# VH-VL binders against ABC transporter G family member 3 (ABCG3), part 38

Target 1, 243 residues: ABC transporter G family member 3 (ABCG3), of Arabidopsis thaliana (Mouse-ear cress) (q9zuu9r114to356)
Amino acid sequence: IAWKDLTVTMKGKRKYSDKVVKSSNGYAFPGTMTVIMGPAKSGKSTLLRALAGRLPPSAKMYGEVFVNGSKSHMPYGSYGFVERETQLIGSLTVREFLYYSALLQLPGFLFQKRSVVEDAIQAMSLSDYANKLIGGHCYMKGLRSGERRRVSIARELVMRPHILFIDEPLYHLDSVSALLMMVTLKKLASMGCTLVFTIYQSSTEVFGLFDRICLLSNGNTLFFGETLACLQHFSNAGFPCPI
Below, E stands for the ipSAE of ESMFold2; O stands for the ipSAE of OpenDDE; V2 stands for 0.75 times the mean of E and O plus 0.25 times the DockQ between their complexes.

## First folded at step 23 (VH-VL; framework fv_tiragolumab)

Design t124 (from t112 with heavy chain K58E, light chain Y98H; at its last look DockQ between E and O 0.78; V2 from the best seeds 0.00; counts 0 for: pae E 3.7 > 2)
Fold by ESMFold2, look of step 23:
Structure t124 (fold): chain C 243 residues (1-243), chain A 126 residues (1-126), chain B 113 residues (1-113)
Amino acid sequence: as target 1 above (243 residues)
Amino acid sequence: EVQLQQSGPGLVKPSQTLSLTCAISGDSVSSNSAAWNWIRQSPSRGLEWLGYTYYRSEWYNDYAVSVKGRITINPDTSKNQFSLQLNSVTPEDTAVFYCARLTYDFWSGYDYFDHWGQGTLVTVSS
Amino acid sequence: DIVMTQSPDSLAVSLGERATINCKSSQSVLYSSYNKNYLAWYQQKPGQPPNLLIYWASTRESGVPDRFSGSGSGTDFTLTISSLQAEDVAVYYCQQYHSSPFTFGPGTKVEIK
């Protein structure tokens, strides 16, 4: 995936539309993790949605998004998009939830659907939770936020996406759960899934797992490049890394 | 290198049970990336899928409606084989029977028969 | 059940000439979300089991010569042998794997004239 001169405007509280993303350029290689990083209201979620073709009606996109060198809008089932907040069915086990998702979305035979579900469970490190009820809220005790996050990602994996967009995969996770999530996502990328996701900030341990970084501030791309190049860029300018 | 080797009698009397075995080398009958099928071929019906067995945490099977109630496909993990039993055969069941491997791969492809047994002509006659 | 039909029933082609085989399904075998057609082509020589040539309508199996190509989408599919060789004399079958049960076309016999 690549983007060039990508500008997104959104109707704000002013008389004119606000530019939320301002002439951004970048790319993600197959099987890599590319992170969009920045503070609140930097435009990172808007950029993620623009790349995925998921902008709300109040937003307009200018510029170009390319997939494998072709200018294209991604078909509904060719990519996954994981929202910051997810809706799960608490009365089902993890395996059941994923299996019914496969039944509704995929053609083919039950052998293949069961196989896809088991692969998604293993890819998201959910084997210990596969037969547990998802649960939730005070009605039924259920999975912790980290496990629920992994289930929401696994559901998107059932569609066998080539590209997976994740809005804040570390949202409201404790430090141990956040590290486990990032290790899990790194393994997923190494299996061939292209990952693009947003984060507010990261520890130095988590930062080292990213392949490429797009730094945003107030809609402006401050840096795009490899993780090591990001550290060198800001170090050479005499400023510490802005994460 | 996956190989499927069939065995079983080629002549069966009407109303009796047809029994065939398919031995697997280079893969496991309990593989989580494969399903194990029986397919028959006759001049009147052409190629006809009969059913499969596979393992995913548990053993499962599925049979074509046309033979359901007469067919059983059983795995044998100790011998790395799977078998076909077709009850109450008639001359219309005369065909070449094949065992076949149905593959699974998350990214490249599943749902096609990549390896076939050599075939067994089974004639049903008195 | 998805009914598969093929045309012609048989075809005689001079060595080095082009052979074209058509396959039609009674219902679409396209998975539109992924833009994938769940259709395969098999070659069967006398006394041998079927051998996979093409899957996903147009993808050649490993080891299949470039002269074999598949095309089409939805319900109408074509197998083309661009330059027929003596070893290509066989019966060719299309097969859908979109919906249960698996179903095969009746076959097209290809011979050298």
Scores: ipSAE 0.364, ipTM 0.665, lowest interface PAE 3.7, mean pLDDT 80
Fold by OpenDDE, look of step 23:
Structure t124 (fold): chain C 243 residues (1-243), chain A 126 residues (1-126), chain B 113 residues (1-113)
Amino acid sequence: as target 1 above (243 residues)
Amino acid sequence: EVQLQQSGPGLVKPSQTLSLTCAISGDSVSSNSAAWNWIRQSPSRGLEWLGYTYYRSEWYNDYAVSVKGRITINPDTSKNQFSLQLNSVTPEDTAVFYCARLTYDFWSGYDYFDHWGQGTLVTVSS
Amino acid sequence: DIVMTQSPDSLAVSLGERATINCKSSQSVLYSSYNKNYLAWYQQKPGQPPNLLIYWASTRESGVPDRFSGSGSGTDFTLTISSLQAEDVAVYYCQQYHSSPFTFGPGTKVEIK
């Protein structure tokens, strides 16, 4: 996936300008992890949605998004999108929840549907939780935030997306859970899935797992390139890398 | 290299039970990337899927509606094989029976019958 | 169940000439999410099991000669042998794997004229 001179405007969203993303350029190679990083209201979620073709009707997008070198719209099912906040069914086990998703969305035998579910569970390191109730507000013994987030991602994996967009996978996760999430996603990328996701901030250890970074501030792209080049970029300017 | 070797009688009397075995080499009957199938072929019914067995954390079986209630497919992990039992056979059950592996790949979203047994002609006759 | 039909029942073609086989499904076998047709073609010779030629309606299996090609979408599909060879004498089957149970066409016998 690649984007050129991408600008997104939303009426009434900002006090002084309707531009939420301003002339952003970038790309993500197959089987790699690309992070869109920036502070609150930097436009990172908007950029992610623009790339995924999931902007709200009130938004206008200018510029170009390319998939496999063509200006084609990604068909439904070819990509996954995980929202920052997702609704899970607390009364179901992890396996049941994913299985129902597979039953409703996938063709073929039950064999294929069950296989996809088990692979998704394994890919997201949820094997120990497969038979556990998801839980929620009314379920005190439910999954922790880290496991719940991985379940949300696993739900999208049931569709076998080649590109997976994730809005803030580290949201409300502690340092240990965050690292586990990134390691899990890194492995997912190594299996051929292209990952594009947003983060507010990361530890140095987590930062080192990214292949490329798009740094946003107030809609402007401050940097885009390889993760290691980011450090050099800011160093050359006499500033520390804002990670 | 994966190979499937079929064995069993080629003649069964009406109302009796048809029994076949498929021995697997080069793969495991409990593989997480395969399902093990029985398919039959006759001039009257053509190629017809009968059912399969597979292991995904536990053992599962699915059968075609046309033979449901009469068919049983069982894995044998100790011998790395799976079997077919078809009860109460009639002359209409006369066919060439094939065992076949259905291969699975998560990211491609595709699976197909990539390996077949040699086939066994089973004739139902008095 | 999805019913598969084929035409013609038999086909005699001269060596080096084009052979065309048609297949129809009673329901669409197009999976919209991936924009792929869950349709396969098999070749079967006497005394042998079916051998996979084409999957996803138009993708050749590894080792299949270039003279074999598949086309079509939705409910209408075609297998084409651009230049018939002596070794291509066989019965050809289409199969859908979109919905359970998987179902096969009745087959088309291809012979040399």
Scores: ipSAE 0.528, ipTM 0.795, lowest interface PAE 1.1, mean pLDDT 92
ESMFold2 (binder alone), look of step 23: mean pLDDT 91; pTM 0.926

## First folded at step 24 (VH-VL; framework fv_tiragolumab)

Design t130 (from t121 with heavy chain D111N; at its last look DockQ between E and O 0.55; V2 from the best seeds 0.00; counts 0 for: pae E 5.9 > 2)
Fold by OpenDDE, look of step 24:
Structure t130 (fold): chain C 243 residues (1-243), chain A 126 residues (1-126), chain B 113 residues (1-113)
Amino acid sequence: as target 1 above (243 residues)
Amino acid sequence: EVQLQQSGPGLVKPSQTLSLTCAISGDSVSSNSAAWNWIRQSPSRGLEWLGYTYYRSKWYNDYAVSVKGRITINPDTSKNQFSLQLNSVTPEDTAVFYCARLTYDFWSGYNYFDHWGQGTLVTVSS
Amino acid sequence: DIVMTQSPDSLAVSLGERATINCKSSQSVLYSSYNKNYLAWYQQKPGQPPNLLIYWASTRESGVPDRFSGSGSGTDFTLTISSLQAEDVAVYYCQQYHSSPFTFGPGTKVEIK
């Protein structure tokens, strides 16, 4: 996936006057992790949505998004998108929840659907939680935030997307859970899934797992490139890397 | 290399039980990337899928409606094989029976028969 | 059940000539979301089990000669042997794996003219 001169404006009181993303350029190679990093209101989520073709109607996008070198719309099933906040069915086990999703979305034999579910569980390191109730507000003994987030990702993974967009996978996660998440996603990427996700901030350890970084601030791309290059870029400028 | 080797009697009397075994080499009967099938072939009915068994955290079986109630496909992990039992056979069940692997891959979505046994002619006759 | 049909029942083709086999499904075997046709082609020689040639309607199995090709979408499919060889004498079957149960076509016998 690649984007060129991508600009996103939001409709305000005065016609599409607010640029949320300003002339962003970048790309993500297959089987890699590209992170869009930036502070709150930096435009990172908007950029992610723009890449995924999931901008709200109030938004207008300029520029181009390319998939596999062509300006084409990503068909249903070719990509996944995980929202920052997702609703899970707390009364179901992880396996049941994913199976339900598979039943609704996947064609074919139960064999295939069950296979996909098991693979998704394993891919997201949820094997130990497969038979656990997801839980929720009414369930005091439900999954923790990290597991819940992984379940949300697993749900999208059931569709076997080539590209997976994740909005803030580390949101409200502790350092351990965050690292686990990134390691899990790294493995997923190594299997050939292209990952593009947003984060507010990360530890140095987590940062090292990224292949490429798109650093956003106030809609501007401060940096795009390889992770190591990012560190060098800021170091050369006499600034700490804004991790 | 995956190989399937079939064994069992080629003659069964009416109302008796047809029993066949398929030995697996090069793969596991409990593989998460496969389902193990029985298919039969006759001039009258052509190629007909009968059912499969597979392991996904637990064992599952699905059978064709045409033989449901009479058919059992059982895995044997200790011998790395799976079997077919077809009860109450009639001359109409006369066919060449094949075991076959249904391959599966998560990302590619493969779901087809890529390896077959050599086939076993089973004749139902008094 | 999805019913598979094939045409012709038998085909005699000269060596080196093109052989074309048609397969039809009573229902579409295309999954639109993935843009994949859940159709396979098999070759079966006497005394042997079916051998997989094509899956996803047009993808050749490893080891299958280039002269074999699959095409079509939805309900109509074609297996083509661009240049028939002596070893290609066999019965060819189409098979859908879109919906349970798996169903096969009746087969097309390919012979040398």
Scores: ipSAE 0.774, ipTM 0.886, lowest interface PAE 0.6, mean pLDDT 93
Fold by ESMFold2, look of step 24:
Structure t130 (fold): chain C 243 residues (1-243), chain A 126 residues (1-126), chain B 113 residues (1-113)
Amino acid sequence: as target 1 above (243 residues)
Amino acid sequence: EVQLQQSGPGLVKPSQTLSLTCAISGDSVSSNSAAWNWIRQSPSRGLEWLGYTYYRSKWYNDYAVSVKGRITINPDTSKNQFSLQLNSVTPEDTAVFYCARLTYDFWSGYNYFDHWGQGTLVTVSS
Amino acid sequence: DIVMTQSPDSLAVSLGERATINCKSSQSVLYSSYNKNYLAWYQQKPGQPPNLLIYWASTRESGVPDRFSGSGSGTDFTLTISSLQAEDVAVYYCQQYHSSPFTFGPGTKVEIK
């Protein structure tokens, strides 16, 4: 996927800027992790949604998005999008939840559905939790935030997407869970999935796992490039990487 | 290199149980990249898929409806093989039986049969 | 069940000439989300098990001569042998792996005239 001169505007009052993303450029190579980083209100979620074709009706996109070198939209089912908050069914086990999701999405391949579910479990390091209840309702035993987040990503994997967009995969995770999530996503990328996701901040350990970084501030792309080039760029300018 | 080697008796009396074994080399019966199948071939029915077994966190089986209730396919991890048992056979079950590897890929799912055993002619007659 | 049919049921072709085998499925074997046709072709020589020639309708397996080619989409597929050789005398089967149960065509016997 690539984007060029991508600008997104939202409805606003006369005295406020309506540009949320301002002339952004970038790309993501197959099987890599590309991270959109920035503080709150930087436009990172809006950029992610623009790339996935999931902007709300109140937004307008200008510029171009290319998929595999062609100027085309992504077909439904060829990509996955993981929202920051995903509704899970706490009365189901992880395996059951994923199986019923696959049943609804893949109606023609009965034997494929069970295999797809087991692959998603394996890919997201959920093997030890597969027969556990998801939980998360009052008084119910449940998965912790990291495991719940991995289940939400695994649900999108049942469609076997080539590109996966994830809004804040580290949301509300402690530092250990965040590191494990990123290691898991790095492994997923190495299996051939192209990952594009947003993060607010990362530890030094997590930062080292990213392949490419798109750094946003107030809708502006401050940097786009490989992780090591990001460190060199800011060091040369006298502004060490804050991450 | 993956190789499948079949063994088992070639003559079975009606109403008895047909039992065949397929030994695997170059891959594991518990591989997450494959499923292990039995297919038979007869003049009256042509090539007919009977069922498979595969491992994904636990063992799974699926069988063709034509033989469901009579068929069992069992893996044996210690011997790296899998077996076919077909109960209550009739002369209509006379066929050449093949074991075969079904490939699996995360993006495309279960696919085609890329490796076949040598075949075992099983005759059901008194 | 997806029923597979093949035509002709037998075919006699002069050495070095083109052989064409048709395969039809009762339902589409194209999975549009992946843009792939879940169809394979096998060659079975006398006294041997089937051997994989082509998968995903048009992709040759490694070691298969380039005179073998596959084409088609959806429900209609073709196996072509561009220049028939003596060792190509065999029965050729198509097989769908789109839906359970996996089903095979009845076969097309190819002979030299």
Scores: ipSAE 0.134, ipTM 0.637, lowest interface PAE 5.9, mean pLDDT 79
ESMFold2 (binder alone), look of step 24: mean pLDDT 91; pTM 0.933

Design t131 (from t121 with light chain Q95L; at its last look DockQ between E and O 0.81; V2 from the best seeds 0.58)
Fold by OpenDDE, look of step 24:
Structure t131 (fold): chain C 243 residues (1-243), chain A 126 residues (1-126), chain B 113 residues (1-113)
Amino acid sequence: as target 1 above (243 residues)
Amino acid sequence: EVQLQQSGPGLVKPSQTLSLTCAISGDSVSSNSAAWNWIRQSPSRGLEWLGYTYYRSKWYNDYAVSVKGRITINPDTSKNQFSLQLNSVTPEDTAVFYCARLTYDFWSGYDYFDHWGQGTLVTVSS
Amino acid sequence: DIVMTQSPDSLAVSLGERATINCKSSQSVLYSSYNKNYLAWYQQKPGQPPNLLIYWASTRESGVPDRFSGSGSGTDFTLTISSLQAEDVAVYYCLQYHSSPFTFGPGTKVEIK
């Protein structure tokens, strides 16, 4: 996936005058992890949505998004998108929840649906939680935030997306859970899934797992490139990397 | 190279049990990327899928409605084979039976029959 | 169940000529999310099991000659042999694996004229 001169404006009181993303350029190679990093209101989520073709109606996008070199829209199912906040069914086990999703979304025989569910569980390191109730507001005992988030991602994996967009996968996760998440995602990427996700901030350890970084600030891309290059870029400028 | 070798009797009396075995080479019966199927072929019914067994963290079996209740497909991990048992056979069950691998890949979505046994003609006759 | 039909029942074609076999499904076998048709073509010669030729409606299996091609989408599919060879005499079956149960077409017998 690649984007060129991508600008997103939001409809204000008058016209589309508020640029949330300003002329962003970048790309994500297959099987890699590209992170869009930035502070709150930096436009990172908007950029992610723009790339995924999931901008709200109130938004207008300029520029171009390319998938596999073509300016074509990604068909439904070819990509996954995980929202920052996802509702799960607490009364179901992880396996049941994913299976339900598979039943609804996938054609074919039961073995196919079962297979994809098991693979998704494994991919997201949820094997130990497969038979656990997801839980929720009404359940005292349920999955922790990290597991819940991984379940949300697993749900999208049921569709076998080539590209997976994740909005703030580390949201409300502790350092350990965050690292586990990133390691899990790294493995997922190594299996051929292209990952593009947003992060507010990360530890140095987590930062090192990214292949490429798009740093956003106030809609502007401060940096785009390889993770190591990012460190060098800021170091050369006499500034710490804004991790 | 994946190969499927079938074995079993070619003649079964009515009301008896048809039993066939399919030996697997080049793959595992417990593979997470395969389902092991039985299919039969007759002039009257054409090619008909009967069912499969597969391992996905545990063993599963799915059967065609037409033979459900009479059919059992069992894996044998020790011998790397799977079997077909069809109970209470009638002349209508006369057919050439094939074992077949259904390939599966999570990312590519492959899920078609890519390897077949040589086939076994089973005649149900008194 | 998805019912598969084929036409013609039999086809006699001269060597080197094009053979065209049609397959129709009672329901669409296109999975829109993946833009894939869950249809396969098999060749079966006497005394042999079916041999996979085409999967996903148009993708040739490894080792399958280029003269075999699959086309179509949704409910209508075609297997084409661009130049019929003597070894191509067989019965050809379409298979849908979109929905349970697997269902095969009745087959088309291809002979040399």
Scores: ipSAE 0.514, ipTM 0.787, lowest interface PAE 0.9, mean pLDDT 91
Fold by ESMFold2, look of step 24:
Structure t131 (fold): chain C 243 residues (1-243), chain A 126 residues (1-126), chain B 113 residues (1-113)
Amino acid sequence: as target 1 above (243 residues)
Amino acid sequence: EVQLQQSGPGLVKPSQTLSLTCAISGDSVSSNSAAWNWIRQSPSRGLEWLGYTYYRSKWYNDYAVSVKGRITINPDTSKNQFSLQLNSVTPEDTAVFYCARLTYDFWSGYDYFDHWGQGTLVTVSS
Amino acid sequence: DIVMTQSPDSLAVSLGERATINCKSSQSVLYSSYNKNYLAWYQQKPGQPPNLLIYWASTRESGVPDRFSGSGSGTDFTLTISSLQAEDVAVYYCLQYHSSPFTFGPGTKVEIK
């Protein structure tokens, strides 16, 4: 996926200072992790949604988005989009939740549907939790936030997407859960999934796992490039790399 | 490369049990990425899927309605083979029987029969 | 079960000429999420098992000559051999792999005229 001169504004607001995303350029290579970083109000979630074709009706997009070198939209089901907060069915086990998703959405024999579910479980490091209840309804004991977040991503994997867009995968996770999430996503990318996600802040260990960084502030792209180049860029300018 | 080698008798009397085996090389019968099928072909019915076995944490089977109740497909992990048993055969069961691998790949979506055995003509007659 | 039909039952075509085989399904084999038709074409020569030619209705398997092409969507599909060669004499089957059980068409025999 690539984007060129991508600008997003709210309806009735066309001045440059009113634009949420201001002439952004970037790309994500297949099988890599590309992170969009920035503080609140930087435009990172809006950029993510623009790339995925998920902008609300009140927003207008200008510029170009390319998929596999073509100026095209992605077919429904060829990409996954994971919202910041996702509702799960707490009365089901992880395997059951994913299996019913596969039954509703996939063609073919049960062999293929069951295999997709098991691969999604393994890809998201959920093997130890596959037969546990998701929980979360009333006093129902269940999964912690990190595991629940990984289940929400695994549900999107059932569609076998080539590209996953994830809004704040580390949202409200403790440092151990956040590290596991990023290691898991790095492994997923290495298996062939292209990842694009937003992040507000990062630890030093988590930061080292990113392949490519798009750094935003007030809708402006301050930097786009490889992780090492990001460190060198801001060190040479006399500033620590923003996280 | 994956190869399927069939063996078994080519002549079976009516009301007896047809029994064939398929030996696998280049893959495992317990592979998470494959289901192991039997398909038959006759002039009157053409190509007809009969059933499969596969392994995902445990063994699963599924059979075509036309032969359900008469068919059993069993894996043999020690010999890396799988078998077909078809009970109470009639001359209508005369066909060339093929074993076949149904492949699965998460990212590519290749979900079809990619490797076939050489075929075994089984004739049901007195 | 999705019933597959093919036409014609057989055809004879001169070397180097176009051969056209049709396949119809009783229900759509389009998987709308991927906008892909789950239809395949197999070639079977005497004494051999079927060999895959085309999947997703129009995509050639590796090693299949350019003269083989597939088209169609939903319920109506066509296999075309643009310039028939002697080695193309075979029976051609369509297969739907959209819904269980996977079902084959009855076959179309292609001969040299």
Scores: ipSAE 0.498, ipTM 0.765, lowest interface PAE 2.0, mean pLDDT 82
ESMFold2 (binder alone), look of step 24: mean pLDDT 91; pTM 0.925

